# VH-VL binders against q95uq1, part 19

Target 1, 197 residues: q95uq1
Amino acid sequence: MSDNHEEESNVPAYVPGKHVSVDQLKQQDAEDEALKRYKESLLGTGVHAPKDDPRKLVIKEMKIQIEGRPDTIYPLDTKELIKEMKTKPFVLKESCHYKITLTFNIQHDIVSGLKQTNTVYRKGIKVSTEKHMLGSFAPQALAHSVTNPRHGWEEAPSGMLARGSYTAKVVFTDDDNEEHLSVEYAFSIKSDWKSDD
Below, E stands for the ipSAE of ESMFold2; O stands for the ipSAE of OpenDDE; V2 stands for 0.75 times the mean of E and O plus 0.25 times the DockQ between their complexes.

## First folded at step 5 (VH-VL)

Design M11 (framework fv_sonavibart; at its last look DockQ between E and O 0.49; V2 from the best seeds 0.00; counts 0 for: pae E 3.2 > 2)
Fold by ESMFold2-Fast, scan of step 5:
Structure M11 (fold): chain C 197 residues (1-197), chain A 124 residues (1-124), chain B 103 residues (1-103)
Amino acid sequence: as target 1 above (197 residues)
Amino acid sequence: QVQLQQSGPGLVKPSQTLSLTCAISGDSVSSYSAAWNWIRQSPSRGLEWLGRTYYESKWYNDYAESVKSRITINPDTSKNQFSLQLNSVTPEDTAVYYCARETYDFLSGYFDYWGQGTMVTVSS
Amino acid sequence: DIQMTQSPSSLSASVGDRVTITCRTSQSIDSYLNWYQQKPGKAPKLLIYAASSLQSGVPSRFSGSGSGTDFTLTISSLQPEDFATYYCQQSYTFGQGTKVEIK
């Protein structure tokens, strides 16, 4: 098998900015009210994280949308649901059009440069690694939402070599290289939506 | 529990085809959760993976680039075994050949059961 | 193709010693590294999978650690039956082996 499955990144190196808490950021700008107001508009206000929940990233759900099919929704807001996801595979028909939407909250501090790395395996062999920059997000009451692809649809592979069962791991990190979450999941690529013989 | 038993020739002449068989007990060669591998060991190359076969609605094969043009790994469901055929052998193919079962910790594979090994010498 | 660098190539130790063997990968592999023991004339035997998971039936003196590119196999108190060659493996690539010899 070709080495094409290995992890290659042609994305330019990004040097993250210094991480500063919401409180520290506001404190630093105390003597400049215009800059303070600008930063406060980015950081949001009136959001209170649970004291017993140290998570900065809480994914409420992952939604898989397939053109012409009902949405598949995975709630992921607890550790139990995250662990359970790998036991609930989804099916993609070869050449179908699909997209994946993440709905999430940020708690405690701004998360700068949130990115996801999605690695797909077939029987222990890495077949692809995709990295997506999601953006920077502040604590706020309204959940954030990110869809991939950003526009239109992504097309599932086709052909005898594409059909089969896959496992995958998506890892969410930020500019400080902090790992916020990893989720393992499974899916199959089939010639039709019906079950195999 | 799971046991792999190997059979085949110990001596093969250059340019001939090497044929080895691995008989499986305690599992099925068509088991969805397993793949069946051939791995060889020589002083010059160490442990070298050659290829695998596994069943998933149909049979799949994966082969190492170094042997891809010369190798065939075939399952035999009626005898619950799988075989290695390596064409056009040279003295560099002299090695101990092992069959091995691969199983998975969801994302990653590992070889949990191995056959006893077959010493194959390629010389005229 | 991900390259494996296993070190040392050999070491001499006495019964009761703590032995450490290292495996480094050219690219991050998360925790998907396995360790095997091989005695002369025998097939390799799985000791540890997924960097730190002890295979059933393997003595607790064996442990694995590491993630990313740097991995370690440790034998906390070497026993006579532990004199063997040890191999790391990820995907379909094996390390060159570390021979643990009696001192």
Scores: ipSAE 0.537, ipTM 0.777, lowest interface PAE 1.8, mean pLDDT 85
Fold by ESMFold2, look of step 6:
Structure M11 (fold): chain C 197 residues (1-197), chain A 124 residues (1-124), chain B 103 residues (1-103)
Amino acid sequence: as target 1 above (197 residues)
Amino acid sequence: QVQLQQSGPGLVKPSQTLSLTCAISGDSVSSYSAAWNWIRQSPSRGLEWLGRTYYESKWYNDYAESVKSRITINPDTSKNQFSLQLNSVTPEDTAVYYCARETYDFLSGYFDYWGQGTMVTVSS
Amino acid sequence: DIQMTQSPSSLSASVGDRVTITCRTSQSIDSYLNWYQQKPGKAPKLLIYAASSLQSGVPSRFSGSGSGTDFTLTISSLQPEDFATYYCQQSYTFGQGTKVEIK
């Protein structure tokens, strides 16, 4: 069966949380050492983001892992690289097994209830929307990674109806409905690994 | 340059089939870079997209929900044309019908070339 | 799904005036909004695509701007030939039009 149905069978666990800034948490509990240590362990260590960068979520890379083939890696360190991604489509051979890993930093505040919404288009018409609940993430120096699917592999669709060129948009929002990131990208489903150019 | 030329009858009786043809010059109906659309316009509805056909390894059709049960759009590569058939018409299908070439910028398309329009009246 | 509100529905202006027409969408469409001009008895003509890109052969007095939900078509110095109805479009939906009448 094709996996282009919009069903949330593989939604990651969602952990409800409250929205309080990192600075407010530390200031509120500065006089209670036990609570301060507990809250700092949740927030991670050594985190202080650049003051002139307001982003809570900073994407670093997207990696497409294909069973039996080398990984495709998109560095997304800059706004230019994020914008260029739509001009560098990746290729999936029909029926291949793949997974996607996103690597990102969280800065300033805890991001609660992060959700990934991925919408796929074929010549301007929406063909699928997939939603994944990623969970809550604290600021920390080490980057966070999330892999979809969480277990096993995704299988690319096959057949003449599935083969072709696709465009897509992935959006990250939190439980306060704040949008943290939007990335436009492209891919094709082919019978062979040769890509269009 | 690209030009779209429409043809077909302007008067159709209720319950009959509306049939129009759009001839393409300066491009191919099978061009991978384009999609071929029918759009109609009436005072009560304004501009209304009806559907499209395009080629990408095979032929695809997409139709507006409002007419999906009654519409067919077919390419004809030998004549470099595409057609509109709208079945079981009523007076509410009275409109100016346009064919248009769609070119897209990443996620959504725009209509850069249009036919001259065909006024179609549905009446007894 | 996505509703579009085009404003004003009509306006009158003199030759040489700066004319602004707006299109507001019910949800964000990024920059994927297009503008068309239609004169009586003629097909629509593409002016602007992707919010701000000027179509080849369109006079430079036409410009587009905006992103997200709020979009604007501007005619910097209205000419007699600019009497027409203007439509915004995104995906396969058109606005209801703005009629520009030359005084």
Scores: ipSAE 0.372, ipTM 0.701, lowest interface PAE 3.2, mean pLDDT 84
Fold by OpenDDE, look of step 6:
Structure M11 (fold): chain C 197 residues (1-197), chain A 124 residues (1-124), chain B 103 residues (1-103)
Amino acid sequence: as target 1 above (197 residues)
Amino acid sequence: QVQLQQSGPGLVKPSQTLSLTCAISGDSVSSYSAAWNWIRQSPSRGLEWLGRTYYESKWYNDYAESVKSRITINPDTSKNQFSLQLNSVTPEDTAVYYCARETYDFLSGYFDYWGQGTMVTVSS
Amino acid sequence: DIQMTQSPSSLSASVGDRVTITCRTSQSIDSYLNWYQQKPGKAPKLLIYAASSLQSGVPSRFSGSGSGTDFTLTISSLQPEDFATYYCQQSYTFGQGTKVEIK
């Protein structure tokens, strides 16, 4: 039995606020300048969501950043690209420092308490689960970007047991446990960037 | 077509070692896309996964906690086979033993090819 | 530990019947649910992998569905050769089996 270290990242206790729809927010008389600023910061001006796309969260890109290495970018604008990503594993050198940045748009409504759950598998065995609270996001003209870890770098595992091929699934859920997106990807941990490991 | 052929004794005395072999044809024991498993079946315990061996730059093994202290699964690349050794057997180890190939659909593993099974009875 | 619960443990059906077997898992694991058929004295045979993918050579009357913790195997029209025991599997845990018997 692989010790499933559920590292619960000590994400500060997110207190779910009352879900207020974008429409409700727009209708609320901005008598409070602070509220107006907040609305402006969240909603931006003139963001129209596509009428034919009911999705609230639309992923655009996943970027793997490795210290001292070129970025690996996966465009995820289409379902086909999302499916293709899992066939193109990225490589992590053991003990390298890396982070993952997700770029996405929010449409139609505020997504409250967005949580990222990342589960990693090795030949079908779950080896780890990480949960990250991303926060609440409103529709805006510019895509949102979230980097994990938020600060610093993650260190890739090292050692003979860590090396190998992995698959993973990222699931995005909100405070209501609604699944907005799932993305599957693959990676390898190697002893060297050029190693045939 | 992949075929798994099992061999080994069907009778083992208590405290002895159960030994089985699974010969592979149509695939390699060192295939990166496969894992090689032992599973047993008994009326009392149903289908029970015991462990696996697989190659990925090096050999790896995973074992069920229930047998971890007693089990060894070894590949033999020269013969394209893998073996099961289960030490210190008791009557509770009486079962039909199967070898199986595990393959994957990205996140999902499944057993697509099975050996014919070997009934192993632990009796004095 | 993953717990697998199949329902029913046994059922009686006639040729041509629609048969439905359910499997509940204690944990939600991403699409790692498979279905096997076993006949007496034979090894299990893979029917469905990844919850809904039909194994090559398996008749189309077999189908799998479900997500999360609840999964279903369906035989749209039971054939004489389908009288067997069926098992679900998630990770390295198998269900207790469902015996499909002739009515």
Scores: ipSAE 0.477, ipTM 0.772, lowest interface PAE 0.9, mean pLDDT 88
ESMFold2 (binder alone), look of step 6: mean pLDDT 91; pTM 0.940

Design M12 (framework fv_sonavibart)
Fold by ESMFold2-Fast, scan of step 5:
Structure M12 (fold): chain C 197 residues (1-197), chain A 124 residues (1-124), chain B 103 residues (1-103)
Amino acid sequence: as target 1 above (197 residues)
Amino acid sequence: QVQLQQSGPGLVKPSQTLSLTCAISGDSVSSYSAAWNWIRQSPSRGLEWLGRTYYESKWYNDYAESVKSRITINPDTSKNQFSLQLNSVTPEDTAVYYCARETYDFLSGYFDYWGQGTMVTVSS
Amino acid sequence: DIQMTQSPSSLSASVGDRVTITCRTSQDISSYLNWYQQKPGKAPKLLIYDASSLQSGVPSRFSGSGSGTDFTLTISSLQPEDFATYYCQQYDTFGQGTKVEIK
């Protein structure tokens, strides 16, 4: 109803780091050649981002895995695909076990303290807000991958009050409060039971 | 404000169908954030939830396990009302029947408006 | 199905008394508990939702507290109109009720 649901943050406290560019990181360790070479081996290939693509965060895909069912994959690496996301809702059954994996690249600079804020709505009314700390990530050729939950499965809500259609907005920010990406999506929580069961 | 007005027979014979209607004013039966419930009360079982109907892109129903095989709750958008049909009644179905609006706060729901109640006696 | 137990089943009190009613659940329900008042011959009336949120129009002498499995409804200074039966509720389950009677 209108009672404010406080943001449920089960994320451990973290200490925000200062944003450091790849070039600045390399310069800071110039006197230690072994450490400099090591950092360059981790970061060098990641700086080959296209100059006409200013994005620091590029989500390649979102994968929804439901125990006992085929994976659902949403490619998200273009602005058009991101805009279409909300027109392609996914379905979770009551009490199903699921997990969501984001696969992404970081371009141009290190992103420190990347986090997502996921706000869920029912008919325009905010019903929950969750924050998840993803970590700090450097540019590299190999895509990064983060799964929530990190271990095991998340259980979908159950009961009549859980069933229905939802919309959500996820915003990715960092320690500098830079907003990298905002995605709107939709989902439904449904029961498999037929009226005659 | 929201008002719920009940109507229907107060005496039903065993094995017949109990039929009650709840007329809604001040809200729509297809209101997105609301569900429409039937709850009964008897000395032996206290307050007992029977089921609900609600609209989210299409109509849904939930029913209590104890009555699931005999119960139908049906909305009528043209009259802004919803009904209860309970088949094959027995004396154990004797109770005061209430309709109620359920409002949500995420996974939490509560019954904020109730009808006046209908005493239903099942006897021959 | 979650079991809910109210305590006491009945109590006797005088106008001006502080009254406390408890509801215990068989498993953790976070804050998803509501309280209702029912007067003889009438439908239940919502008092408190989400354990501690006062419904609009309900006097401030009513308050709710608790989370998890233990919940309380408090009437800080009982008035003549408060003699009634009180019920807790979670989802599709109601407690058995607590009758507040004149002493």
Scores: ipSAE 0.006, ipTM 0.471, lowest interface PAE 12.5, mean pLDDT 80

Design M13 (framework fv_sonavibart)
Fold by ESMFold2-Fast, scan of step 5:
Structure M13 (fold): chain C 197 residues (1-197), chain A 124 residues (1-124), chain B 103 residues (1-103)
Amino acid sequence: as target 1 above (197 residues)
Amino acid sequence: QVQLQQSGPGLVKPSQTLSLTCAISGDSVSSYSAAWNWIRQSPSRGLEWLGETYYESKWYNDYAESVKSRITINPDTSKNQFSLQLNSVTPEDTAVYYCARETYDFLSGYFDYWGQGTMVTVSS
Amino acid sequence: DIQMTQSPSSLSASVGDRVTITCRTSQDISSYLNWYQQKPGKAPKLLIYAASSLQSGVPSRFSGSGSGTDFTLTISSLQPEDFATYYCQQSWTFGQGTKVEIK
């Protein structure tokens, strides 16, 4: 039941080449005009980015939802909290159903083609690399929210070889290859939940 | 597995239009994670990128400056293929023409699958 | 336009040799450089992407390194099937190629 244009702003994970086509120039001109109009509209509302904060992407929190368990929420709106993320691993039980929600603000300019590249390591060896296109997002007072997977649940691996400790690095970039944020985190896959998990 | 199959070799006379097709299997021409490219190779110019087409809510095309006024690259979703049309050819257009898929890892674009190549000779 | 220069343009080597090919760019391209192998009459084949990532199915004797403007492709122990021309590429630009020939 949604006519929400922002949910339809999902763009593919594509990096444009060096030589720009007429079609791309026309789109860039249209985007520049739309962005100018949008910025002008914001000036009257008092919705402005802090001048001492140059970040275009500010992740407020990452929420890990596991079916049948309480949500785990990591606040990430400061550099200190982002650095601490790796020292606070979360636990996934074999075959559990989970999903991750990011809540974030965009500042200064529209971010086009925001995408997430998540690389997972086990004992220093790269196990997987996944890319998720999040979409294009405008500066606004209300935070944006994106959940992956969009539908249903992701299933955690199972088996003796899957159990163990993992580290991961997620990098947020846009269509211009600008790196907005890099976060390292850790998790483990276990045969059962601990009483304190 | 992804495979790209090109139209056969051709002789084209100067001032005519060169037309080539690339049929895709194992992926969709409208795949959000891919761009579809034409690249040619000649002894004098080496490997030379000509242009691309890709789907991102709508179709986009990018073309090399050297051929921009003469080139059209078109997708065909019903046949799962894309084509190259190069107008007003000259002997300098003599080359082996390749189609290639471009994909991305860590935002690095790279050509992971290539067609077999089509030898095109422009001679009167 | 970013200029890509490969060195050497050609080299002669023997089976078992360690071969090093370089690619220099006129501008900083971070790690966004790829390496391809081409054998006579065949299309180029991807070996390395993002400067140092080995493409699936490519032998481990191939490795890439570098960032910014200086990049290297190394073949640790040259095999008979490795005699070919090698190309670096970034975005829409290719290097001129390095031909690896039998000594």
Scores: ipSAE 0.000, ipTM 0.441, lowest interface PAE 17.2, mean pLDDT 79

Design M14 (framework fv_sonavibart)
Fold by ESMFold2-Fast, scan of step 5:
Structure M14 (fold): chain C 197 residues (1-197), chain A 124 residues (1-124), chain B 103 residues (1-103)
Amino acid sequence: as target 1 above (197 residues)
Amino acid sequence: QVQLQQSGPGLVKPSQTLSLTCAISGDSVSSYSAAWNWIRQSPSRGLEWLGETYYESKWYNYYAESVKSRITINPDTSKNQFSLQLNSVTPEDTAVYYCARETYDFLSGYFDYWGQGTMVTVSS
Amino acid sequence: DIQMTQSPSSLSASVGDRVTITCRTSQSIDSYLNWYQQKPGKAPKLLIYAASSLQSGVPSRFSGSGSGTDFTLTISSLQPEDFATYYCQQSETFGQGTKVEIK
């Protein structure tokens, strides 16, 4: 809702012709990244982080799974995709069954006691904060995956009290209190599925 | 245009209850788009958030840990106002007290309208 | 809890000067930082919200920038009415203030 303010503060004025050029560069980068992932999958041994990428935690994607509906997938492996996530809200129908899966790589060194703090807001007002221990993870070619809940499904709230638009911020920290990443996202709880179904 | 007008006593004795009121015009205390805050300011502590109240299908209240055991913030929809009660005051509670409206831009809450302030002295 | 360090604590400036005030946080807050101006005897007044969004009615000489842990408020050409104390704020935490005084 408020992404215009970040654009105003952090980026120079956008020119439409340069937008097309940016898209071309993104496509080239995606092809380079796909090739890198392909090579890593083939080698399988002694995988090393790119020397020019200092990140210890790289979220590849966040997947929203709703029972009986198509998955919604947010690629998050670049800073631009992370910034844009909040402009792409997902919808939960009252009482639907859902789960969220994070797929990520660890680079450079073992991350001990990786945990997430997820804070949900409604109209900017904090309605819940949940802390969830993910575990300790080592660098490896195959991405790590964590699903919440680990078993079964979570049930979305129901009733007029629950319906509405939400924003959330998830922060990833470790046993040393190092903050690795924060991601903002948005969702809504509705009485029925709309154009998204 | 939103305006906040404060009323309440300026001098309070130690151990008594401080009671302040903030009257709202140009908005509703039960407005879904706003939260209503009390903030105080002293030379020793600077600007210090005390707590908030807001309506979203029901009333919610959140208080700063430093005052949580002594503070109550109450909305009054019939008078379109909200109040602060701070129990068992000490000289450390001497400050200028402000009420403020908080509005939101995504996760960014900000105080866009403030009351005129009430100087509260706890002494004697 | 998040600690905020505002610098400098005070500065002296002349009309027409470019003034820069900094706010640093102990951990990332993305862009959720606001700036306020306070004149003696008056309530704080919102200048900038969400790090860089200018509040309606605030002169364009005020601008905010930054994200993560480092934030800046800039006054491009200081005017007589700008001598005041400036505060950064995120959620329930306020900076200690920067007093902008006449040189």
Scores: ipSAE 0.005, ipTM 0.464, lowest interface PAE 13.3, mean pLDDT 80

